# Designs tried in a protein design chat: VHH binders against q9yez8. Part 6

Target 1, 342 residues: q9yez8
Amino acid sequence: MVEARGGLDPRRLFKAYYSLSPPVEEPRDIAYREFAFQLFDGDVYVRHIGFDSMEELLSYMAREAPKNAYYSVARYSLPTARSMEEKGWLGSELMFDIDVDSLEGCGEVLGDSCLSRGYKQAVRLVEALYRDFGVPSTLYFTGNRGFHVLADCGWCRRLGREERREIARYFTLEGLRLELIIPRPGRRGVRPAPPSPDDPGLRGWIARAALERGVDLSAVHEAIEDLLDDVRVAIDVKVTQDISRLARIVGSLNGKAGLLVARLGLEGFHPGDWLSPFRGEVEFRASARLEESRILGRTVSLEPGRVYSMPAHIAVLLQLKGYGAVAGGEVVVRAAAGWRPL
Key: E = the ipSAE of ESMFold2; O = the ipSAE of OpenDDE; V2 = 0.75 times the mean of E and O plus 0.25 times the DockQ between their complexes.

## First folded at step 1 (VHH)

Design C7 (framework vhh_7sr4_2; at its last look DockQ between E and O 0.01; V2 from the best seeds 0.00; counts 0 for: loop humanness VH .143 < .165, pae O 14.6 > 2, unsure alone 64.2 < 65, placed apart)
Fold by ESMFold2, look of step 2:
Structure C7 (fold): chain B 342 residues (1-342), chain A 123 residues (1-123)
Amino acid sequence: as target 1 above (342 residues)
Amino acid sequence: EVKLVESGGGLVQPGGSLRLSCAASGRIFSIYAMGWYRQTPGKQRDLVADITRGGSTKYGDSVKGRFTISRDNTKNTVYLQMNSLKPEDTAVYYCAASKLGYWSTPELHYDYWGQGTQVTVSS
């Protein structure tokens, strides 16, 4: 529905998507949330916005076609107020952020392999939240290079900054005093019991990790570096402790990659065209080198100055990432194309 | 910052029941593990029961099957239901909280202690 020649305007693509009544998930308790958007015009952020209904939110997004769309993890009595004090904070969901680019060896690299590593971290977090805290949670792809885990439980809502920080540190193992949970044999003349997979908390988690590796439970200290790596989750502690943090609206587009913010299951994550409303075959003129990479399920490599035929969803991603521009062909936008796997 | 106040102690006949409560005042760190300890004069403080934030429980051998620990995180309160009480259960019962509830062993280092409540089982 959008034809490209001499470059593609992402604003037109996003406008088309939001004009098609996209399958955006309604944030819970929408009238209590602060909304924020980054608009294409001027790259400015608009904050302190409120909506009384899903209809109002969708109408706004269709009209403004935001580059990025957010809602607060907090519930407020007056979400449009400018200050936290005036907003009347009622509580916040727990939010955990896994930034794939912060993982060892990922940085600015494109490709599905780093997304797979981030997904594994996120699944580990979801499972441990339930196992160790009794907290069910939901996993989301952020539409770019990251994952969010969001938990809305009654007692979680009123936790303060320090409490949220300590929850996050449980997962990052920052400040871990291993001697307190798994004392070494003969410390102070006492022979401590080895950890058991039935032990609560990190002690049990480490024991289960040891069993999965075939490590003798009495020899946990000899493999401790590997075991801690099996347990650690690479979340951004500052995100979790921030009660005013913004989450992405599920079903909205991420302006950095042109991909959908998507709810994920725990059975696997296989990036592909289902993460994009953009369809069609286009010609893409590269302006930067990309070493052979698996991107959204397709092998891609680029040499500057060359023109490639490729699916629209990959071309839009590459253009937004600065690897070139769409030079020909037609992009079809399909909001009802089942952006999520069935 | 965290203050623990026990209540519900008293005098009871052998075979009777009591329910102890521990109310936390101030901001509760909801990932705290909570526990009950008891002490008779001249003896060490003994574990009665503890409960992690996630609900995993541990009991002292002498109370297993007779006592039940539970928590209500909406009221920041921990309870100890004490059934089939024996004269040997006579003690001061202390509520305790550990901010390291998921970092340490089931024998948690407790950071905060209440003043205690007397339980007396008459003979």
Scores: ipSAE 0.000, ipTM 0.279, lowest interface PAE 14.2, mean pLDDT 84
Fold by ESMFold2-Fast, scan of step 1:
Structure C7 (fold): chain B 342 residues (1-342), chain A 123 residues (1-123)
Amino acid sequence: as target 1 above (342 residues)
Amino acid sequence: EVKLVESGGGLVQPGGSLRLSCAASGRIFSIYAMGWYRQTPGKQRDLVADITRGGSTKYGDSVKGRFTISRDNTKNTVYLQMNSLKPEDTAVYYCAASKLGYWSTPELHYDYWGQGTQVTVSS
């Protein structure tokens, strides 16, 4: 059910955050990027915005306090032009969107376990891009329920929609003809050569997954469904094939959860308060049921009509997700402790 | 359209060295695995070496330890350094490229082939 929302004004919270001159990662070649923002007033998207410097970008965000903040993965000779033809496309980074909702059992379910599963797939994607395509990439938490992987390489910037779709399909295994990479044994006991962990591409990834599971390389076909699940990456192919796609500004807030867009390393991801600038203990009035869930390192369960004492960063997230509203207490806005440059 | 142009072939004495180059030209927009294959009269083509864009390599058993494949992704060029050449290495050498990674199948997974360059090792 859609109900009238009460509690803290998210616009005021976001304005407080952006007024603190928070650490925001500079997009490479900033003057060639189109910027776009979703504003709180009227939920309006504003586009065709350009900046010559980080100072201009930070000043804009401090003044406007956007609900969501984006920059183009494309570079344009004239990013402020209103038509795509007039913008003068100079190429686009490869963009991959790991959709946590596509993972079995995750759907719309809140919780750290689904985020951890998405993170592991994002790390696998970064490793496979480097190993199979020679492409270094960076990993980001989107500030809500997903991960972005961005890769900027000279040869790949000018790839078209079809080539980007083929790269995405390599990772989703969509259209895979398994018999071309892992042939079944012949009828007369003839066996094709088993895959080796040193084999290139998917064949090598399947062999390494088999060794991790303790599966004999000559018997990979018997465990193939599990092995394909181990190597598959749940990305949104339509995002990767779109040369005009927008990425989120690192250090900005995601309007759906009130969490920071954060650059991540490959050694682990532990959701916690470091993903939020909001601090304090508040009273939260629940308007919807939430089954016991681990959220940002805390166990939370909600019954409609009850009032709960909880940390502000969790309360803000729950209010933005429609589970209730903050009913009392004060929210302190601070710089997030866990943001770090790579 | 995409074209592959081989160079560096020729005559060499047994024990000598040659370096083959293969440059891809035209609209280069696909992900390529690139390789070298050879063919002697009356025989089928066989794999000499291949390399993915990520640098993973595979070699034919007869050339392991003697030949080295390398790739310059910026120039869309693949190289084959051939050392300790033997008379049985005499063949026409073909450059090949595929739109996606190498799949290790007996069917041809390469979309583009060069015209070939002759390598002759004479005693």
Scores: ipSAE 0.117, ipTM 0.537, lowest interface PAE 5.0, mean pLDDT 83
Fold by OpenDDE, look of step 2:
Structure C7 (fold): chain B 342 residues (1-342), chain A 123 residues (1-123)
Amino acid sequence: as target 1 above (342 residues)
Amino acid sequence: EVKLVESGGGLVQPGGSLRLSCAASGRIFSIYAMGWYRQTPGKQRDLVADITRGGSTKYGDSVKGRFTISRDNTKNTVYLQMNSLKPEDTAVYYCAASKLGYWSTPELHYDYWGQGTQVTVSS
């Protein structure tokens, strides 16, 4: 329990959480991973950290209470080496990053609508990786405004920057030659067969998008721009092509929102209090205006100077986002607040 | 020190199902990665399935889609649901715990091993 006497220090909250031995997911081959942490103290990044065991990692997190916690998608022979050459790269998981900031109409505040849209794209990505590439993947909420998809396969691990970039481009549709996927009728009047949802690759995805929009498959050309918008996945190509990218530790907290990095299924995503370890009712003094928004299943609006009573998981989020500060009450911190790693 | 005790093994017909359990005696079960291995006489011990502290799972190629590993930290127990069993699945099944985590290589180091339980699939 953390009392908000004179204000709530995020570090104290995070410390409390990590001291409870939370269900942090162990990265595979932990001894071959580089770890990095952003600390509350000066927002300093500490990199090139290695752990030989989950116990060591958890002890470190409990002690340091990081604002953000990361591990390398790469495996290294010597993860603690400062230079990439000395680290000895052994391979990297394939990583995709979807940020809702890239979605039209999504503002700076964490909104459920935007998260849902992001999730939908992430699910598509997971499905496409499997259907089109034969690669299983895992989906994570980043604890703020994004989703990560990680794919681990033998040939995936060996991909270089350029190959990874090409895979990313498949999803962003950059460089797409549509005429090769959906040919136009030729001069001799021969009409190509319309795309089918059972077609492989992007052709199938376009067909599925058409069906979802109620577009006749024979008229795909007329609605192709809209359909491509549905097929496109807004991933950060820079993240995917980077063989040395850091991913967030599952079960850790995101310092920007105070929410859990959580593994997600494909059945749906409903943001709520389960994404936060913080419980209780608190008083929150708003310092900025917030237009009516749905956040973690609750409708929230703020006027500067006003004090609100609200759940701690919302208040902490709003505080970390800069909308004000917890002014009173008690926050109960729980290691298992409803989320379980899948 | 963690003591591991397997149970649930036995004789089953092809196509049948078994559920193995492994109970751990340690107070800090939640920090251990857990795994199931199997071994036949004269052969190497092979990974069947493992599960991280966070619940991430990995399966041997031969058991994918048929076996499911899970854990209950409140009971300090890891489970292996085995469906659609085949004669080739006949082996001694071992429970293992590791503080070092998961390894992608066959040379995963485990701190503790159970005594093993016999699974026999035969008509």
Scores: ipSAE 0.000, ipTM 0.218, lowest interface PAE 14.6, mean pLDDT 88
ESMFold2 (binder alone), look of step 2: mean pLDDT 78; pTM 0.788

Design C8 (framework vhh_8pnl_2)
Fold by ESMFold2-Fast, scan of step 1:
Structure C8 (fold): chain B 342 residues (1-342), chain A 123 residues (1-123)
Amino acid sequence: as target 1 above (342 residues)
Amino acid sequence: QGQLVESGGGLVQPGGSLRLSCADAGFTVSSNYMAWYRQAPGKERELVARIYSGGSTNYADFVKGRFTISRDNAKSTLYLQMNSLKPEDTAMYYCAAPRYGSSWLKDTYFDYWGQGTRVTVSA
């Protein structure tokens, strides 16, 4: 039984999850990674933590039940050192961050449709990294309102800030000189060939986008603004240029939404209860208005002062977002050996 | 994207050993979170052992010290070495892997399952 004046205690909820040997993905070369956690007590950040094994990491998380859990995209000779110069940098994975809130019309609005738009951009980024740079990458949901794409290759590990910034700008199209990619037809002394879907780089991406829109390849200039929007990826350049950036531990919870950080495929992303380890039916007391929204596959609307019966994972998300508080009911936590009461 | 194929099961006496193998017929075993499950006659499936993408392992209490999960990345094969077998270990053994993008919180813990290999420990 959950009795929760003021709502569910998120620390208790996270503790229950981490105590059940959660399916946390092991970061490669774990002993060379810096770990960092935001704890519930005092809202404190702890950094410069290292683990020699997955067992040590899981033990730490079960004991501390962090609000947020991170590992460095960098590898270090001495990850527990207090300064960057003492850590002994051995290289960093390429990291790309797609923040759904940065997409047009998606601000702080809750909803699955904005997550789907962000996912589509993340898939294009994975495809473009492989096609244009020859680099395989992995796609992750951050457990709230964003996506990470991580790429690890021998040559890319040692790239510096400016080189990473250039790669990021390739995808955001900042500084694009379009006339070098798609020359204008009818220009005096020039008869440019139309772009082909098999062309390298941006030229090929524009051609494929044109074909999807039913635009003649010889007339791409007439739809070029829409085509550029189709191929552009809304990544945070500052994240990609940062060789010391932290990624979220896959299988850990995101303290802003109570959802799992999850590895994703390229075939589709359908937000739903599978993103939460919490189940049950609870009473939710709304303290804020929520316009009708599709959240984790459910249609939700709230009026202040009203009490609603709803699934625990929806109620947890809404409480963490400030829409109200869980007032009672049953919560169970998924484990490999079935379900455990909270 | 293929089926996982288990092999190595059989009939053994109590105290005996078996080595189970799980081969990739279309899904890469290498560098993924994978698990061995078993299902005894008339019972639900239960987790036996897990191997994380980096190679760390975890075991159910009832097999700790007796079973070892391992992976040969060059052969794309997952193994379960079973020592000191007991009659209680009699079950169909399955290897399982999450489909890329799948959640461990779905009704099935994993989307890719093998056909199973039978282990009988009889006195």
Scores: ipSAE 0.000, ipTM 0.176, lowest interface PAE 17.2, mean pLDDT 82

Design C9 (framework vhh_8cml_1)
Fold by ESMFold2-Fast, scan of step 1:
Structure C9 (fold): chain B 342 residues (1-342), chain A 125 residues (1-125)
Amino acid sequence: as target 1 above (342 residues)
Amino acid sequence: EVQLVESGGGLVQPGGSLRLSCAASGRTFSSYAMGWFRQAPGQEREFVALISYSGGSTDYSDSAKGRFTISRDNAKNTVYLQMNSLKPEDTGVYFCAADKTPLWRYGTSADFDYWGQGTQVTVSS
């Protein structure tokens, strides 16, 4: 697709990045993880790869310059074995996937506002895991249009598919019996207590959402649909229930956007240049229309056939997404050693 | 795989205190959510209290809130219900229950997998 549009070779760009000591985060218990990669050559997926050290992983990535790079949320006694049975499963982290494209109004439309909406849901998930389950978790941007939340604890590792699905449904509110959480007044006029912001679980989250909207806690039922929408998290239940799922390697590039997989804090997320190792000003020849959009902190609009001057990291993203091709200029790759995402 | 045995029930005067214990046998206690339920003669079984696998999250019925405290000791495979300011309306058979998940589903008290035989609590009128 990008070859047919000319100009920039993503393979060369990724090779340059991986050759500059990229800021790749070491996966915990690396020797027990299965690694998988999608390569540029033939779009081939290679699986059942193991590494005994971070040095081996970095050397592999520098040599192969993969389009996408993954590691298993599972730990295995023999990660290079080809079957789940032979791998010797030792447990899996809890994994949650928030796909921005699944959010209302976000589909195929590019925009930072949709990333911000996804980020807010991911932060709520991290907070709810800690508050309701007592489990610390880590938040990651996937380098395209999504967020991963990973939680690793003793009981987390041993959970089976059904238990993981129940946890996922707690956050999606699938199958919610609201009357068991916020009971309606009885026929005899017995009135259950309204929810309190200090209440555990969903009851407390609903109360806090009500206070944020200025809704009286005794009148929660009047705004209940909006309050449930405020507390719901749009996670992919199939990802969470799958003990063999793969997470993206932090500090690797996402082949769909050319952006870094990045560990995020809970204080805020502002898409921008820091999510890309690519720099420079280039000429971009548009082949598709893009309505005015905020992309990585920049306002962009495209008409087919026109040539635009723009920052390299935005041009790379737009080319990978099929909006056109880089027609001139040079892309500079920043040295990863000493460079850090915010 | 889990068997539950309640103890600590008995006769107590109104305003008194009682501590119930639930001893679990089995290898997975520390990964289960635990709860207490009660049933008076001629009445439906009702929820009293819940505790997550770690003890980090608890929930109480409106009648128990502020008077009862649920806790657990995973090293001893035991869950407790400390009952203060007891009322005649608290009289009933108290059941310990375990949920296969580390927490309760949707915040509901209805979905427990294992149940004890119960222990009688009588608050003299």
Scores: ipSAE 0.000, ipTM 0.124, lowest interface PAE 18.0, mean pLDDT 82

Design D1 (framework vhh_8cml_1)
Fold by ESMFold2-Fast, scan of step 1:
Structure D1 (fold): chain B 342 residues (1-342), chain A 127 residues (1-127)
Amino acid sequence: as target 1 above (342 residues)
Amino acid sequence: EVQLVESGGGLVQPGGSLRLSCAASGFTFSSYAMGWFRQAPGQEREFVALISSSGGSTDYSDSAKGRFTISRDNAKNTVYLQMNSLKPEDTGVYFCAADTSYEDYDYGSLPSEYDYWGQGTQVTVSS
């Protein structure tokens, strides 16, 4: 086994952050939510935790300084019960997970370009939920390499696993009968009307993708496979169909990267230091090679055995990813918002 | 390395019985829910039965209920499917599957809910 070498303990950094009473977005109906945490001590998951107020939640996080912090998308009458049957399920928000690592060419390679591709898919999902289902949703960066979209609507709270799976399949395009959406030209001598960007559903999404690629709307059928790839959303169907799934607490840290779980707008996503509470210039001792990559708005490359001067937020991320360890300097920890209250 | 190995399949006459076994290795078997799925020629993979990590909860498809019994032996890292009153419609490749998460959530009947799969064992019900 290879352990990450470090003169800087991530647990101490997380403890410092949570001790500052950082801004954390309050989950709606907090008393009906199950909370779960992964702790640094013993690397254990603790579940079936409930809070009556934000004061209790913040006090818990300041005391425990968890590696990861979660709340249930489900509401329960008794969230502290040990089994799902005893919890008394009252309904679950729709949850969609877009994992950047599942995107073609993104794998384990660090880089802002893959995050931008995932963000683009998440924005399309938010827009499609509103246009096609009439459902408002919120978009979140998970603090590592993914995006969550959460939708809370009265009718959708009580949907079962099969209905949630069918909604997910709508966005992944599983089982699509393309001939019903983009008819083949020349059928019975009739030329079908091309799709318009104002068309509802998949037709409108295909038309917008075509315009973005510089494809004539009248030639959509000739480029259809590429256009379908552009409009698919890389959703983890398993997450969406699971009524008991956990979402990350906005304003908490992700233990894999040391970045904030952040609420995002639809106007753009530019990775940078605003995603981290850690500041300062530090010395980083590399133990692994990293090919030139753009990380949080900065170009980084590493050779094993070399010491680099770099911003603390990048050094902490690289240490958590196993590329080396912080060897000198001081990390300044500040209260930072990964979200902005309305 | 995670591995699931099914055995016990074969050819039986209608009304016969078979006992399938799935031997698991490479993970903490007693912490994970286990399921059985089947796939007939030209059909999608369908749910047959599931059992919770402790063995305290089981669920069955409508076609399996009353005829099939799922069980597990956590000391032997093995899950079983006892199939009675077999019909020609039960013909297919039977797969063992594991949900490898540590979460104490409701278990599902969808293939997408399971992380690890065996290679399958053939069951043929024919005269």
Scores: ipSAE 0.000, ipTM 0.150, lowest interface PAE 14.1, mean pLDDT 82

Design D10 (framework vhh_8cml_1)
Fold by ESMFold2-Fast, scan of step 1:
Structure D10 (fold): chain B 342 residues (1-342), chain A 128 residues (1-128)
Amino acid sequence: as target 1 above (342 residues)
Amino acid sequence: EVQLVESGGGLVQPGGSLRLSCAASGFTFSSYAMGWFRQAPGQEREFVALISSSGGSTDYSDSAKGRFTISRDNAKNTVYLQMNSLKPEDTGVYFCAAGTSPYKYDDSFYSPSTYDYWGQGTQVTVSS
């Protein structure tokens, strides 16, 4: 454990964390990846960085203590080259970004319930990638208000921007012509066959969603809006179509919330203190109102001007979100925050 | 104490239907994928059907496709197996199983060893 003292400077906390050489997941083929970091000093973004080993990456992060840490989903023959042409693109993983703030009712609202909704979308995406494309993928919490799904498959590495955009739109249902997938009944007394759970693609997903809700397959149209919501994945198409996109380093901190980037399983996600390396009880002076919210397993409400005693990981998050500042106390920083990378 | 209790088995004639239920307790049901397996006399346990924790994905054995439907009600902590067009070959003890990550690149969800919790089973007999 390392003690961090005085007023809360997030840079000091990040430096304390990285100085402990915390567990970080090694990116596959590390020598072929471009690394990028957003630094606290000047809020600058540094790119075109390469490492030959995990030891070099950890040493860099211990020295620089970045606000955010990234690696390219692309593999390059020369990742340190300044231009994309000179880098020698060797292919990119499929990347999907689920932004919780894009979900209905979740924009500008702090809360674990919105994270749970985003997680369900991410799990559905992982399941659909495997079922519809035969592609296994990994699920990550981004350390703030989002989820990444990464899929590394031989045939998909060399897909271009348009093909990636088409895959993304398959999951967002953007441009869907529903009448071609689930035709409406009532044409000359002929009823189109209802969807079956064994049908390929969207038809099968709609049928399975209907069965889960207890909706008769012949009555799919009566619940179609809810069923489409059950099937749709709220991904950012611009992220998926970008072959040069950056993913977050698992085990690094997210500068917007002070939480760990974490690899997740498919059988549940329960936000809590395990997502933070910061411990202890601190005094927090609120500068903004926060209606009662469930944050990392804790109920929080704030009135401007009041001083609260609260767990350090909640206080750090609230300060980074602009609700106030830590006014006193000490933060204990730990390398193991209740989880380990694979 | 973790418990999975199957019900709904019985004797039915070929071409008939049965609906199996599995009531779960002692764990966070909505965090587990649920599967159905069966064991015929003198045979090993074989995969029948799987439903993900969210219910967004289902998988079936070749023998079950088109005849059986797996579903779940997370509010009632229950998983179901609707069995239609039953055949004598469907005779066996049907087991409910819970697992935390059955989906793998090698389709390991077909293997009983990937499941953490098991019920005691319910007998299904298809005979004239």
Scores: ipSAE 0.000, ipTM 0.091, lowest interface PAE 23.5, mean pLDDT 82

Design D11 (framework vhh_8pnl_2)
Fold by ESMFold2-Fast, scan of step 1:
Parts: sequence; structure tokens; C-alpha cells
Structure D11 (fold): chain B 342 residues (1-342), chain A 124 residues (1-124)
Amino acid sequence: as target 1 above (342 residues)
Amino acid sequence: QGQLVESGGGLVQPGGSLRLSCADAGFTVSSNYMAWYRQAPGKERELVARIYSGGSTNYADFVKGRFTISRDNAKSTLYLQMNSLKPEDTAMYYCARGPEYYDSTGEYLPFDYWGQGTRVTVSA
């Protein structure tokens, strides 16, 4: 553990974290991945970087202490080539981006509730990919306000833009013809069989959503608008169709919130201090109002001009989001041997 | 919040040359994504040339072989060398500094900074 004196400069906090050789997950086939970083120095974005080993990547991050750190979902034969034509594309993982801001009532809302809703969308996607397509995938928190789902399969990686777009549309329900999935009640005295949770595809998803809401399967039509909302996945279609898209390095910090990029399981997501390497109690001077919000398991409200005592990981997040600045105290960085984000 | 300042525009005859400069006072590293755009009277703004963080370049078809984009690290300046100028090159020329990251679409966000432009007139 390292104690960062004065804890007011995000660059120093990130440098303290990366200087401790923190737990960073190795991107698969690292030598074939393009890396990109947003740096504090000059506030520049650097691309076309490659590494032959994790040792090289960790050394780079310790030296540069980037604001944001990325690797390509694509594999390239020459990832360091400056031209996309020279890189030699070898295929890309399927990438899905679930933006919390796209959820109803979550646009500019800071808080854990919207993160939990986004997580449920991501879990639904992971389950649907495996159950309906036989494709295993991994779920990641992006360290701010979003989730990524990455899937790597032999047939997936060479799909083009149009095919990736259609896969994304399948989950957003664009172009859905509901009458083919859940037929309306028939003529007098005749009614189609209700959907079963064991049914394949969307029909099964609707049945499971009905059971979760406490809606009888025979009453699906009465709640169909809500049920479609429950099964729809809030995917950014343009991210999925982009074969050159960048994913965040697991264990790196997100410069917008100071939180760790974290691999997540499917059993639950409970935002808390485990998402941050920063510890301690600090004084925070608020410069903006924040309505009562649940942030990383803590209840927070701010009035401009007032000084608050709060945990360092909350204060760092609030400073990076423009609510004020750390005014006193010291921050301890917890990237010690054996520590992991999850 | 740096300021971009274009210079080097002027009046030239067809076949002439001009070198446009874009000074970036924001202390950026020369590896930043930058571009030259132009806007002719009555037309929308169009991309002329771009240079990526790693130094690779890309040009619009209508200027390939005639224009060259480059950077000078020591001066923190972006250049556009324009040769074999044609009347249809007459426009206000703008430099732009790109964003630090991709948006959710995997594409670059709209340019963070634009200059006020420098006028190029090619007349017979």
C-alpha cells in the first residue's frame, strides 16, 4: 500500500496506483492487440501501441500512468502499424456496449440504482448469447457508467459490419413482429397456448419476464408493453458493428470516475469501495449541488460551498465528475500483492 | 481549452502554392489527431486531410498528390502544403484537433477545437 499525500491531483493518484504493479488482466493474444491510451501529459490520445508480454504492458502503464487504457477487440498481424490497411485484420470479438444513460430515467442521474439496472441488462445479454446461440461471453464494468459484453468464437470473429449490426438488432428487438412470437387471442372460444419459460428465443424470454413480474403466463397480453421492456437489451448497435472497437483494460482506472474496470460474474453486482483502489477519510469542498444519491453503497448529498468529511474513493469520484475538490486529508492506495478488483 | 490559430491563406493564381499553418497553444503532444477542413461559399464543411496520433495520413480524393499534411514537433504546429492550386480549392480553411477518445460508436467524437479559419482564394 502507498500513502498519497495531498491526494488532490488525479495524475498523482493514478501514478501511485500504477506504480504498485496492480492486478491487470492479460488481454488474450496480447501480441496481436492494438493498445491505446489517453495520457494526462498534454491530454493526448495515443494509438498503434503493441506489447509482446504483460511485463511490457505493466511497465508502460507504470511509466505513463494513463487517464484511460484500452486494447482492441480486433486481432491484427501488425498491431503497431500506423495505417489500418497495414495492420492486417485477423478478426474481432463481438462487443456489446450497454450504456446506463440510455435507460429510462438514467440520463444524467448519478447513482448505484442505474448501474444495477444496466448490470441486469448485461446479464440478460450474456445468458441469451449462451442459451440461444451457444456463445459464451464475459461481462465487464467499464469503471464509470457502462457495461461491456465480449464474445469470442470461431465464426464470430470474421463477421462483417452488417452481420454484427443484425446481431445487435436481434437484442434491441428492432423490427420485431410480435404477432409471430406471441399470437393474439384467437376467434371466439379459441386461444393460443401461452408461452413457457422453457420456450426458445424471445418467447421464452417473455415468459420468464412475466414470471419475474408475477404476471400469469395466460395474462401476457395485458402486460406485453412492460414485458417487452423487460426483455429488450439496451445495446449501442454502432459499437457492435465496429470491427475496430476498443475495450478497456481490466484492472485499469477509468479517468471519468477513478473506478476500476472490473470483470463481473452473473450472481450480482453491488457497487462499493471494492471498485476503487483509493482509501482514507478526506475533506471534500463541494462546488455543485448533488441531490441525495446512493454512490458506491454510500448516501451522499452536497450543497455548494460546504465542506464534507467522506471516504477517499467517493471524494475522488465526485472530484472527477465536477462536484468539487478534495481539500484536505491523505489518500491511501491499496494495490498490494494478492489484491484483486473482484 | 487551447486556441487553434490558422494562418498562411491568401490570393494565388491557378497552379500556385500556399502553405497553411495551424498553431496549437494548448501544449499538446505532436501525436494528437488533427485535420484540415475547408468550406467553400454555399457548400458544407468538408475534410481535406487528416493526420493520426501515430503520424499516418489520409487525404480526400480531390487533393491527393497535390496537398501534404505534416506536423513540426518543435513548433507545435500543423501544416498543409498546397501545390498545383485550382479555382475549386477556393475556400475558408480550418484546422481541428480531435478528441482524446472514441465515443460509444467506436468513432471519434466531434472535433474538440476549431480555429476561426484562414481564407484561400485561387483566381484566374
Scores: ipSAE 0.000, ipTM 0.125, lowest interface PAE 17.1, mean pLDDT 79

